Miniprotein binders against q9sl92. Designs and how they scored, part 31

Target 1, 330 residues: q9sl92
Amino acid sequence: AMESDASCSLVLCGKSSVETEVAKGLKNKNSLKLPDNTKVSLILESEAKNLVKDDDNSFNLSLFMNSIITHRFGRFLIWSPRLSSTHDVVSHNFSELPVGSVCVTDIQFKGRGRTKNVWESPKGCLMYSFTLEMEDGRVVPLIQYVVSLAVTEAVKDVCDKKGLPYIDVKIKWPNDLYVNGLKVGGILCTSTYRSKKFNVSVGVGLNVDNGQPTTCLNAVLKGMAPESNLLKREEILGAFFHKFEKFFDLFMDQGFKSLEELYYRTWLHSEQRVIVEDKVEDQVVQNVVTIQGLTSSGYLLAVGDDNQMYELHPDGNSFDFFKGLVRRKI
Key: E = the ipSAE of ESMFold2; O = the ipSAE of OpenDDE; V2 = 0.75 times the mean of E and O plus 0.25 times the DockQ between their complexes.

## First folded at step 17 (miniprotein)

Design v5 (at its last look DockQ between E and O 0.91; V2 from the best seeds 0.82)
Fold by OpenDDE base, look of step 17:
Structure v5 (fold): chain B 330 residues (1-330), chain A 118 residues (1-118)
Amino acid sequence: as target 1 above (330 residues)
Amino acid sequence: SPDQIRELADQLRELVDEFQRAVENGDMDRVRELFLEIFYLAYRILELARELMREAWEKGDPELEKEARELMRIAYELIELAFEFLRAIRQGDLDRAQEILQDMRELADRLEELVQES
């Protein structure tokens, strides 16, 4: 049976009158497009009240929008109950959307991963993508670290606000999120250079309430506090934008160095010994190095047993990210 | 521990006094450095609060939970004040900057009050 090309519904929400007028303008022009030419139906939040079945598991637009206290991020929301990719929505419509616009979906069925891998995210995952602009191309690669950090801190902030034991979400470099050694999320950043700026699209996936395929935040929380109120996707996303706006401002003013200490407290790689491969005269030589941090370019910084500092570069061929690292002397 | 909280309170007072001097001298580079010191001080308070909260849950200790919650509030308020301070300085609002420094001193006093109640 040909799965009928079901029209994609996009609900447009604005925090204030400014973003609401943008939503009306986009609807009237029918300007939002998907890359696969899927038919898009644009709906305003005010009209969607009759369309959103009271499915207790749908993303609560009002809960999220009421939590937004940011100046630049998350003030314009696109929600869909089912979407191919939130990242495709924001990236292909970047010029039509306010900077800091976010797209959220309950179910993502063709999500973009770092690799050519399609990421399918079932119900219970927080799947979102948002836009930002950057001017300095040298620091664009570092934004993924700021995002990763903001996600980890947002989860803690929600736990703290609820009076819950914190969930220790850790960063697996370069952009995966782990709890208790299990992957619970990941970040994807893409950028295009346009009009003297880098148009950055940031995609985040976080497993909040789906126990498959590994674990979710709420499963971890139930293990620590069985009678606790569960984390909501809306709460985490609101906390994320609040945290991210601060970290982004600090990053833009003082550079990533201002966040490094917090990043290193949050990542998995403190003093980690890794095997790196050197090609010497057509022979592969394995060397052990100890991870010390990040370089200014955002690569892993490591020290050899020779006390030489090295920047670790992915070879592009290894599926095992840490086995496919090549050292370069700094 | 109570001693750790007292040390954090003393460090906060010292940093606020240094902020005052940096503002008076127009040393914006020092203001940025001191911001980071306060920012990470707030995170140290928050880490301690999260540790106490975990311990409170493990032991079922409501008084320890109350202490952890107050430390969390202080840490979050300190983070907000630190960012508001930078905003005030960027806007040239020195009066607001001075008010924020006083609010930070009051947070140091609230930290000391927790030590006395423990």
Scores: ipSAE 0.793, ipTM 0.915, lowest interface PAE 0.7, mean pLDDT 89
Fold by ESMFold2, look of step 17:
Structure v5 (fold): chain B 330 residues (1-330), chain A 118 residues (1-118)
Amino acid sequence: as target 1 above (330 residues)
Amino acid sequence: SPDQIRELADQLRELVDEFQRAVENGDMDRVRELFLEIFYLAYRILELARELMREAWEKGDPELEKEARELMRIAYELIELAFEFLRAIRQGDLDRAQEILQDMRELADRLEELVQES
């Protein structure tokens, strides 16, 4: 046949009749675009017979949608078995999609991390992006920490529901997720200011069941509970939106301070001592500081041995944000 | 430990009593503050339950697993009740708010019953 994998099929799925009517409208007008001019075909869930495979490795749309009890987030879903970037789908079509829409794919090949590195996403990874709006630009940078926290708690919630030992997913500032010293995921937030609001797009990658070359959540679970049920991407995503919607509401109502204690319980940096490099007259001097938390701007708050408070910034040249940290007195 | 569970139950009862007084006084700033205390109390219960579940799996101890599950149920229900309480207050539904406070007291009773059953 003459067909190519270069074309992109997007399956649209709504939680209720409201979202289903939006999906029909989008399909009838062919309203969604990708930035690389990839041909886009919009397909309603009811029409997606030829895209559904018999194996359990494909994302189960109905399992996910049946789990959704949220009022805003996750109620409109876009799925593709293979996609260049879930983030591009929701960010470039922000105005066409209901706010809170999520795009998920089984395989992603052009994903982006915080350092602009391409995120490879083999089958079995949970790769998704969703949208939100905010009005206060001062707190927009903090949303990534709310998302990180919600991911770690969603994984624990699924383990709890199944009667399994929890998987201790930890946050490595600013947006990486780790288990047992190995990276299992990452978060990317981008925003634009349009029509007096910040349009925020959030991308998440999480190694749920992808086997090698890195670790994944199910590999860790097999080490702790070898005869247990495996975690499914649909369960984690549903738990994520349930948790995130609550945390987002609390964050918007009472600020990040309302979540700080829970956040610091799950991050890697409590009382961590780090070396910072101070440049004085083109000379490099090393100092040691102790991480205390996050600043109001979303950077690291630290205290020096002089008892002065500092904001820590990466220098922008290293893949690891903790290499080449510089401090700024607060 | 059993002592930790009793302390959590006592703290929950005290916080619920403070919630009720704050609502009766119309002190909504205090209500929001108490919400956070209940929210973090629920996560302390959940953290204890999660550590007990790990221990139960390490030791192959089904009775410890049962205790962990009950603590988890209590913690998750308390989290849900706390958020529903805020929603009821926002909507001015004081009858529903009072029902939720009673449900929270029943969770404190369940915590104490769990210690007695061990």
Scores: ipSAE 0.801, ipTM 0.923, lowest interface PAE 0.7, mean pLDDT 85
ESMFold2 (binder alone), look of step 17: mean pLDDT 85; pTM 0.853

Design v6 (at its last look DockQ between E and O 0.87; V2 from the best seeds 0.80)
Fold by OpenDDE base, look of step 17:
Structure v6 (fold): chain B 330 residues (1-330), chain A 118 residues (1-118)
Amino acid sequence: as target 1 above (330 residues)
Amino acid sequence: SPDQIRELADQLRELVDEFQRAVENGDMDRVLELFLEIFYLAYRILDLARELMREAWEKGDPELEKEARELMRIAYELIDLAFDFLRAIRQGDLDRAQEILQDMRELADRLEELVQES
């Protein structure tokens, strides 16, 4: 079977003249590459008018770019109608892209998940990855929580501004997003240490408009307000970068502690009773603990019935994250 | 409730006065603490606004919806002012910082106006 050399089209968009000149430079050099050596075609936004068929369901570049008022994030956009992974685009080309560059796709067919699972995302999902730099390696693991929080607040911000009913997107630790007990999204962060900085690639998937396999935000919204205007991926992504820039600045200035209260209002785990396994002398002992929050390292903090505080660590063997927790005394 | 909005307005005024004192004293640690208090005050206003919006939808009450929308606007403006204030302070722009504190006082007045109209 001839593997059809599926050329990948990347449309390059800049918010200002600075980012537009970067886009022109990247196109002229043909410098963007994919890890699988897929042939990449670089197209400027100004040239893309002929490629965007009037498919009302494609990501609206102008709508998104007009919404962006951030200083650092989302000012350089790569869009593709179909892409293997947005995360591979930003991570593989990290040095060629402005910090805060975002890659968005309508269809992702080899998306990366945390558990090495391939995430296939149909049309109607908001699938994006963006870049950031961090200097303190100790707090790099916490960025996923800031991202998760920013996504949940972005959805609320769009609902509020549109006069829509509130969609309560909740965080399932460490990196999943839930509505009404159903998974609607997830976050993946990866990092590489280069030039005395952590180059962080952040991938987000959010089901906005595809009712499969679980639910989407617009299905929830239609259930509450049948005649309401639906949420757009562009609106959520714009709101996300506005929330994220603020939360990232606060996080970098005052630490994750400044966001903990807001995070705990948004997560699923307040006072949750969890069974943890201890290995004592080759015997597995099950203990029940109550989730209290996060440790400074970003693990679950829990209290035992003995009033001892514990940090909960994944055992690495369980697919059910909450069944495969080992407690460590703090 | 009107009493909850009044309490939020009073808390905002108190926090703005404390910001003024912290700026005058050059107490940057206190400025950062007060920023968090303002930030979470804005979220308390926003939570109340979302509750009222839900109630307005359930009851079909357009006046309650109008009140909820005004509270949402105040909360979002307060968040923006809080971040702009920190930026002004970090830049050494004390004139801009004082302007923002006045804008925050005006938001407290707008909260009180809502209590009087309810």
Scores: ipSAE 0.764, ipTM 0.900, lowest interface PAE 0.8, mean pLDDT 89
Fold by ESMFold2, look of step 17:
Structure v6 (fold): chain B 330 residues (1-330), chain A 118 residues (1-118)
Amino acid sequence: as target 1 above (330 residues)
Amino acid sequence: SPDQIRELADQLRELVDEFQRAVENGDMDRVLELFLEIFYLAYRILDLARELMREAWEKGDPELEKEARELMRIAYELIDLAFDFLRAIRQGDLDRAQEILQDMRELADRLEELVQES
């Protein structure tokens, strides 16, 4: 009945009795860990309803779980009102959690990005991380694009079901989500190889109802449909898993090429011309290339003015990802 | 437009007929190809519905909103049926696969009905 500021409370919620028994086992063994040695307190969803004040602005566990009809993803949920990283929860406890488990928080103050710049969320952001397994390491880098696509389509799916105009969330390669030229979210994928499988952890942040730092989905919706009911984080997350499970099945069965047409309709880079800087004898030489798509390895495919094909790679800790690209002739 | 919806309905019927022949011939490569054609046909229906919904909100047109909603329902049902069909085929459940093909034909009828109701 008492919560300490130094402890981390993780509420466990399962879709069915199978997941509920897993939650009970985890609680009884106290088997979940955080990397910073924070003391972890595991609480079953049924206990959370009885132990703390109901905060109607908190992530609604039953609303989310009632929406889930997936077979693999989103069926086991870990929630905390405040975490340093949802990604750390699922990645450091990968073997203890059912594959497809999701961790959600209302406030995350340390995110894990692809660069050393981190994303910190205020309340109103949808902040979650989930797990999957893959066997083919060649295609592991492409999963972030499947996730990005599923997020953009989930937002549209929720709008469609509510009879609202769609919100055109666009993808800025490799892992950013934009609407009306402003960033609204991002994706992080990490993987480890263990027991002949790739353990993949996926983190997603999406500005659903936070008024800052730039814009959020509900702000855009108010501009298009001022009297409409607003989007809820739970609805978007449910729609995400429904869409992602289908896209993941396609991806695993027929490769990313099965999703490419839909992906390129959604990204920002069709026929985009970019300047790539090369250093030759301590001189900066600029070359113009036109984005054509993704290579099989998940980097940018571009064509130069010489009509030759190039693969574009990031150079490291660049603020603007496209300003740090290095080209390789292919 | 009514012509676009009629074309989509005709395309759906043709693809379903090809699905049935591919299953009868045991041509799994063709089944997978046709799955993708149906999948992207559903997204073309959904794209049309989404643009009609935007127009309905811009103009305050509730009849256009109703049309958009029905197109959305058809598109989502078609996506679900396509994935269910592939699953049925991989499980060897040909009776279920035939039921799904029949359901897809009924969706083409619903598309045609929208043209008549307009």
Scores: ipSAE 0.789, ipTM 0.915, lowest interface PAE 0.9, mean pLDDT 85
ESMFold2 (binder alone), look of step 17: mean pLDDT 86; pTM 0.857

## First folded at step 18 (miniprotein)

Design u2 (at its last look DockQ between E and O 0.77; V2 from the best seeds 0.81)
Fold by OpenDDE base, look of step 18:
Structure u2 (fold): chain B 330 residues (1-330), chain A 118 residues (1-118)
Amino acid sequence: as target 1 above (330 residues)
Amino acid sequence: SPDQIRELADQLRELVDEFQRAVENGDMDRVRELFLEIFYLAYRILDLARELMREAWEKGDPELMKEARELMRIAYELIDLAFDFMRAIRQGDLDRAQEILQDMRELADRLEELVQES
């Protein structure tokens, strides 16, 4: 079936008059474009009342925008009922959007994953991408860990506010999210250097309410919470920006070291033994190392049975990061 | 336990007094260190609150649920105050910084009240 040239609708929402005027300006200029030259229709939130069918499954713009009290993040929202990629929207339009702008979609059909895997996100997934700027290129790789941590803390924050037992979302290095040993989400960061800054686009996918293909957050709450008190995508996204703004400020002021303890409590890899492959004289030698943490560059830090410290690098050949590790002495 | 909450209250008071001294001395490095100590103290309160919340759910105990909720509120307020304090210091607003330290002392008093009610 020819996927019809259906114009992509983007609803523009601003938290304040400042962001609302930006939305009007973008609409009037028709400034937003997609990489594939898909026809874009820009709609203001005030005009969208007729387009948002009372489909209880659509992202509630008002609920999210009313929750936002951040200074820099999540104050300008782009929503679409269906997108190829939220990441493509924010990255391609980075110069036209306020820093901290977020794009959200109910259905993502060409989502970018790390390994060229198309992330198809059905209804019930929280799929968003947002923008930030960084000046120090050395710490840009660490932002994915700050984001992962903020997502895990956002889920806990929403549970705490609802009076629910918290969902223990864990981080699988480098940027996957797990519950009870099952993948429920992932983070993708991309950056471009422009105007003496790193323009970072952050994509997040989190399965909130779709039980397929693995599990979702609300599946963990089944039998504990009434359906009316289950986690909403809007609540998690709001909580995320509140956590992320704080963690980002702390990260920029004191470095990632200030967050390491909280990160190590949340990740899966404390004292994990992994097999690394070394090439010695054209022979592959397997060595066992114990993960101790992260290096300042954001690689896995591990100790060998020889008590030597090693930085673990992905070999680029394995889809499983833990199967394709090469050790370097520090 | 009540003893754990009392210990957390005492630690919070000590940290607030150290913050006061660090501000008075203009020791910004010490202020940053103390911020992290308060930040992680708030997370220790939050961890305890989450433990009590789980126990309350398992036992169906509404009073334990109230205690857990109050501890959660205190922990979240403490995190917000810590970040607001650092913002006030960065802005040179020492009056606001002093106000926030007083608000943190009131949170320590609220922790002690929970111990007395238990």
Scores: ipSAE 0.821, ipTM 0.928, lowest interface PAE 0.7, mean pLDDT 89
Fold by ESMFold2, look of step 18:
Structure u2 (fold): chain B 330 residues (1-330), chain A 118 residues (1-118)
Amino acid sequence: as target 1 above (330 residues)
Amino acid sequence: SPDQIRELADQLRELVDEFQRAVENGDMDRVRELFLEIFYLAYRILDLARELMREAWEKGDPELMKEARELMRIAYELIDLAFDFMRAIRQGDLDRAQEILQDMRELADRLEELVQES
């Protein structure tokens, strides 16, 4: 008499025979684990026909995988109709999975234990997590900005290829995505250091076709192109990996500086004036600053007077960019 | 506008010529810099195309949509060619690199053809 979230089925799908043989090996060894010791069943794509629900909005594995022409990212896919966290799947199994593997789910839920109710995300969200490796820890924090840029450009790429007006997705630093002042997504990056490499896991949530609670990409598109075909999660994910692989290569070759122009025209904060509030000896001190960009370490650079500079950290401050306030966290 | 498209074509031809000279000189710092110039030129083409596509949808103008779509194709091909060029150079594949430079010049020709058709 266990709760419905006590077991987990993961469908494995590879782009080519190389990835398919990895999937078979993982299934035969039953090698994948989740952090709360949830029981995991591994299923090959060819065996997954019995997982069809009476819901025509399931992620189309073959559509996505047929679209992939990347060399590294998105070539090994893990899917489940329901998961508590796509990020946990890839991060806790980093060493067992090919680097660049992606986990996707149709519904993400929050709920555990003996007393909590299960909360499910709205249907139609694109929720995925993937892995990468980096050697230089000084630039690891910048990867989240490369990812957020790649998501914004992937959405535009899909619109372009379909002959549709683009959706102007903007970045709210450090890792939120907005359209018309409403949140449509977010990015989460974590890393661990092992064997002289940083194992980086990236999670992304994006409101593609969910009606509530805020907005979604298809609602925005309907307002601009009411007769059009709508965007599919599979198209956006494919476009993401094509764009990300290029941006990642450029980032690794020439640093984040090479992407800064594109990033700053996409984020919400260029020339934004904000008030930075600090408490000094139990008094509030306010300084008006203008946001200039990112430091080389990936924090906000702002300038108050001509030669007065501020480096603003996400962990040390509370940010309300729509009200123009930054406060130091206690 | 037609004048903007012609200017972009001229800029592309100049950058391709500089690319060829930088490779001949073995100046990899200059090659990386020129890659960025071409990368961002492609995004300027794409920006123009994206604005034209929005206008085409607003006005219901199918000829403007065709122009926007061709500009988009050119921009995406240019981005792909730029990345393929850097890969060819890293691998020492000079024959492939030369083919890619010629493909970039052909994209400039396609930009000029759009001025005639628009």
Scores: ipSAE 0.816, ipTM 0.929, lowest interface PAE 0.7, mean pLDDT 85
ESMFold2 (binder alone), look of step 18: mean pLDDT 86; pTM 0.860

Design u3 (at its last look DockQ between E and O 0.80; V2 from the best seeds 0.82)
Fold by ESMFold2, look of step 18:
Structure u3 (fold): chain B 330 residues (1-330), chain A 118 residues (1-118)
Amino acid sequence: as target 1 above (330 residues)
Amino acid sequence: SPDQIRELADQLRELVDEFQRAVENGDMDRVRELFLEIFYLAYRILDLARELMREAWEKGDPELYKEARELMRIAYELIDLAFDFMRAIRQGDLDRAQEILQDMRELADRLEELVQES
């Protein structure tokens, strides 16, 4: 049949024989599902030659897997040339997949039954989602900051390895990535609690080689190093898992405080002054606060002009986190 | 810059000596603290290297490029050694831990060699 008729092909790829046997088991049982009743066809990497639209623009599974030396993350890969959501693949199949599995796609679009209009992201975007487990719910919200930091450092690591000037990817709290004032990516974390563990699914989008919607990493690199080899999605993803696994281990052993110095030199908000609106009875009062960092709960820590410390929270009525902030004295 | 690199080399040697003493004393809280000091020392080396790499590309300076590359190599090796050391300690492999400490001392020697080059 035709894949565009609400069918979805997922290519399964394992780092070692252990993951390859998992892939075979999943295929034989046809055990993966999508939320919209899309027909899912599971294909082993050895069977995948019919899915390549062109050799240079498809995600190179072998290049990625040969680079992986991690112990937990990125060792089981799910790929499709196009998907409606990499996040749905790993989150709805969490129990069926090895923890640390990653789903990656070349093109992401809105599927039938989700919206009235269908649109697709351009090729060149690194679009992926992966899974992890945690036990301590108090620190689960902080994982998105560990992921954000690992993305920014992975981009720098690839540049360093290639002998190129680094790309200064900045973090806009809580989960956006920027270069030169333009958005280049974002992170989405969701979690569920089951069997005394938090099941965490992490989605990442990063504009590596796509000219839309804003800019991409290779456009920035070309401006700094015109004669250079450009960045590949596979290299960045491999570097991400190598860096993330180290940062995750450190985070789990010593807490987010161990990573804060790196995080604060990467984010956009050091010493940023923000106006918050306090509602006192029937009046709106504006106050100015200066951002100092993150609280232990993962919200913004700020100091007021009264030299007191505050925790800043969104009010839930605005998509701009900095327009709807409400402060709480600490 | 030469004074910065010499200072980093001296700090690394001191931290490695403290690492060995903390392990001999069984002071795992101190080992974790020293790991962070080495981890961030490696990032200070890397920051210097990244600044030099950007300058090398702006000026087209091949000697500055080579210096930046060597500093990057040292920083990444130090990060890997630091994590490998903690794994060796966790596994009780003290022979491997001692090998790693010696490898870290050799990186400090390499930093000092960059200062002596002229």
Scores: ipSAE 0.816, ipTM 0.929, lowest interface PAE 0.7, mean pLDDT 85
Fold by OpenDDE base, look of step 18:
Structure u3 (fold): chain B 330 residues (1-330), chain A 118 residues (1-118)
Amino acid sequence: as target 1 above (330 residues)
Amino acid sequence: SPDQIRELADQLRELVDEFQRAVENGDMDRVRELFLEIFYLAYRILDLARELMREAWEKGDPELYKEARELMRIAYELIDLAFDFMRAIRQGDLDRAQEILQDMRELADRLEELVQES
């Protein structure tokens, strides 16, 4: 069966007149493309009012755009009801989009994971990707931790504003999000070097309202909050950009060290003992180390029973990063 | 506890006074350090507020809920003021920086008011 190349609709939204004129320009030029040559239809928000069926499960553009008070992030929005990858939209069109542009979809069917893993996201997941620029290539790997932290704080911010007990979203290094020991989200960062800058594309998936395959945020609130006061994807995304803009500014001014304490309160790995493999004379030796934090390069820092410090490197073969770690003496 | 809130209020006042001195001396390194101290102080207030919120929900205590909500508001306002302060300093707007320090003192007073009502 020829999978009918269903035309992908992209709704373009601007927070202000500046971003709205960008949206008009992009539509008029038909400049946005997908890497798979899927036919793209560009629609302005003003024209989309007739296309958005009152599907209670669609991302509410007005709710999100009205919440945005940021200066750099989330002011230009691309929404699609169904998309292969939000990450492909922003990364492939990086030069055509304002820096800080976000792409959101209700359904992602070819979502990019960190590896060749496809992130499948049913309705009820918040899936978005956004763009940023960085100049120092040494700190580009650390941006994923800033993003992870901003997501966890955004969820708490929404709970706090709603007067709910906060959902304790934890970070599983390097870029997974967990609630009560179950994976609820993940982050992907990719970068390209162009015009003396690192063009970073950040993808986030967070399960807000779909109980499958593991759990969702709203499942934690079930029985505590009425359905009308459950977490909305739009609220979390708005809170995310407000947190992320602040954390990004702090990160650029004072480095990741300024956020480390908050990161270590949020991650799962404080004083965690892990088994690591050493290669000694062509023999694999297993050693136990205790995780102490992150190195300046963004690897796991650990101490051995010998009181030596080690940087832990993924072997590249394990899906579970903690099962495929190799230690290197610092 | 009331004593913890009082201690947080006293620490905030002390940090604001140190901020004032660092600005007057043009010590930008000290300003950056003090920003982090205020930032993490706000998170300590927020952590306490979140604990009280959990307890309020568990016990069904509406007064504890109100206290938790006020502490949350103070913590979020303090974070916003800290970032606004650093922006004012970077822009060379010392008048705005002084206004923000006064707003931070008012947040310390609001923390003390919560202790007196408890």
Scores: ipSAE 0.848, ipTM 0.938, lowest interface PAE 0.6, mean pLDDT 90
ESMFold2 (binder alone), look of step 18: mean pLDDT 85; pTM 0.840

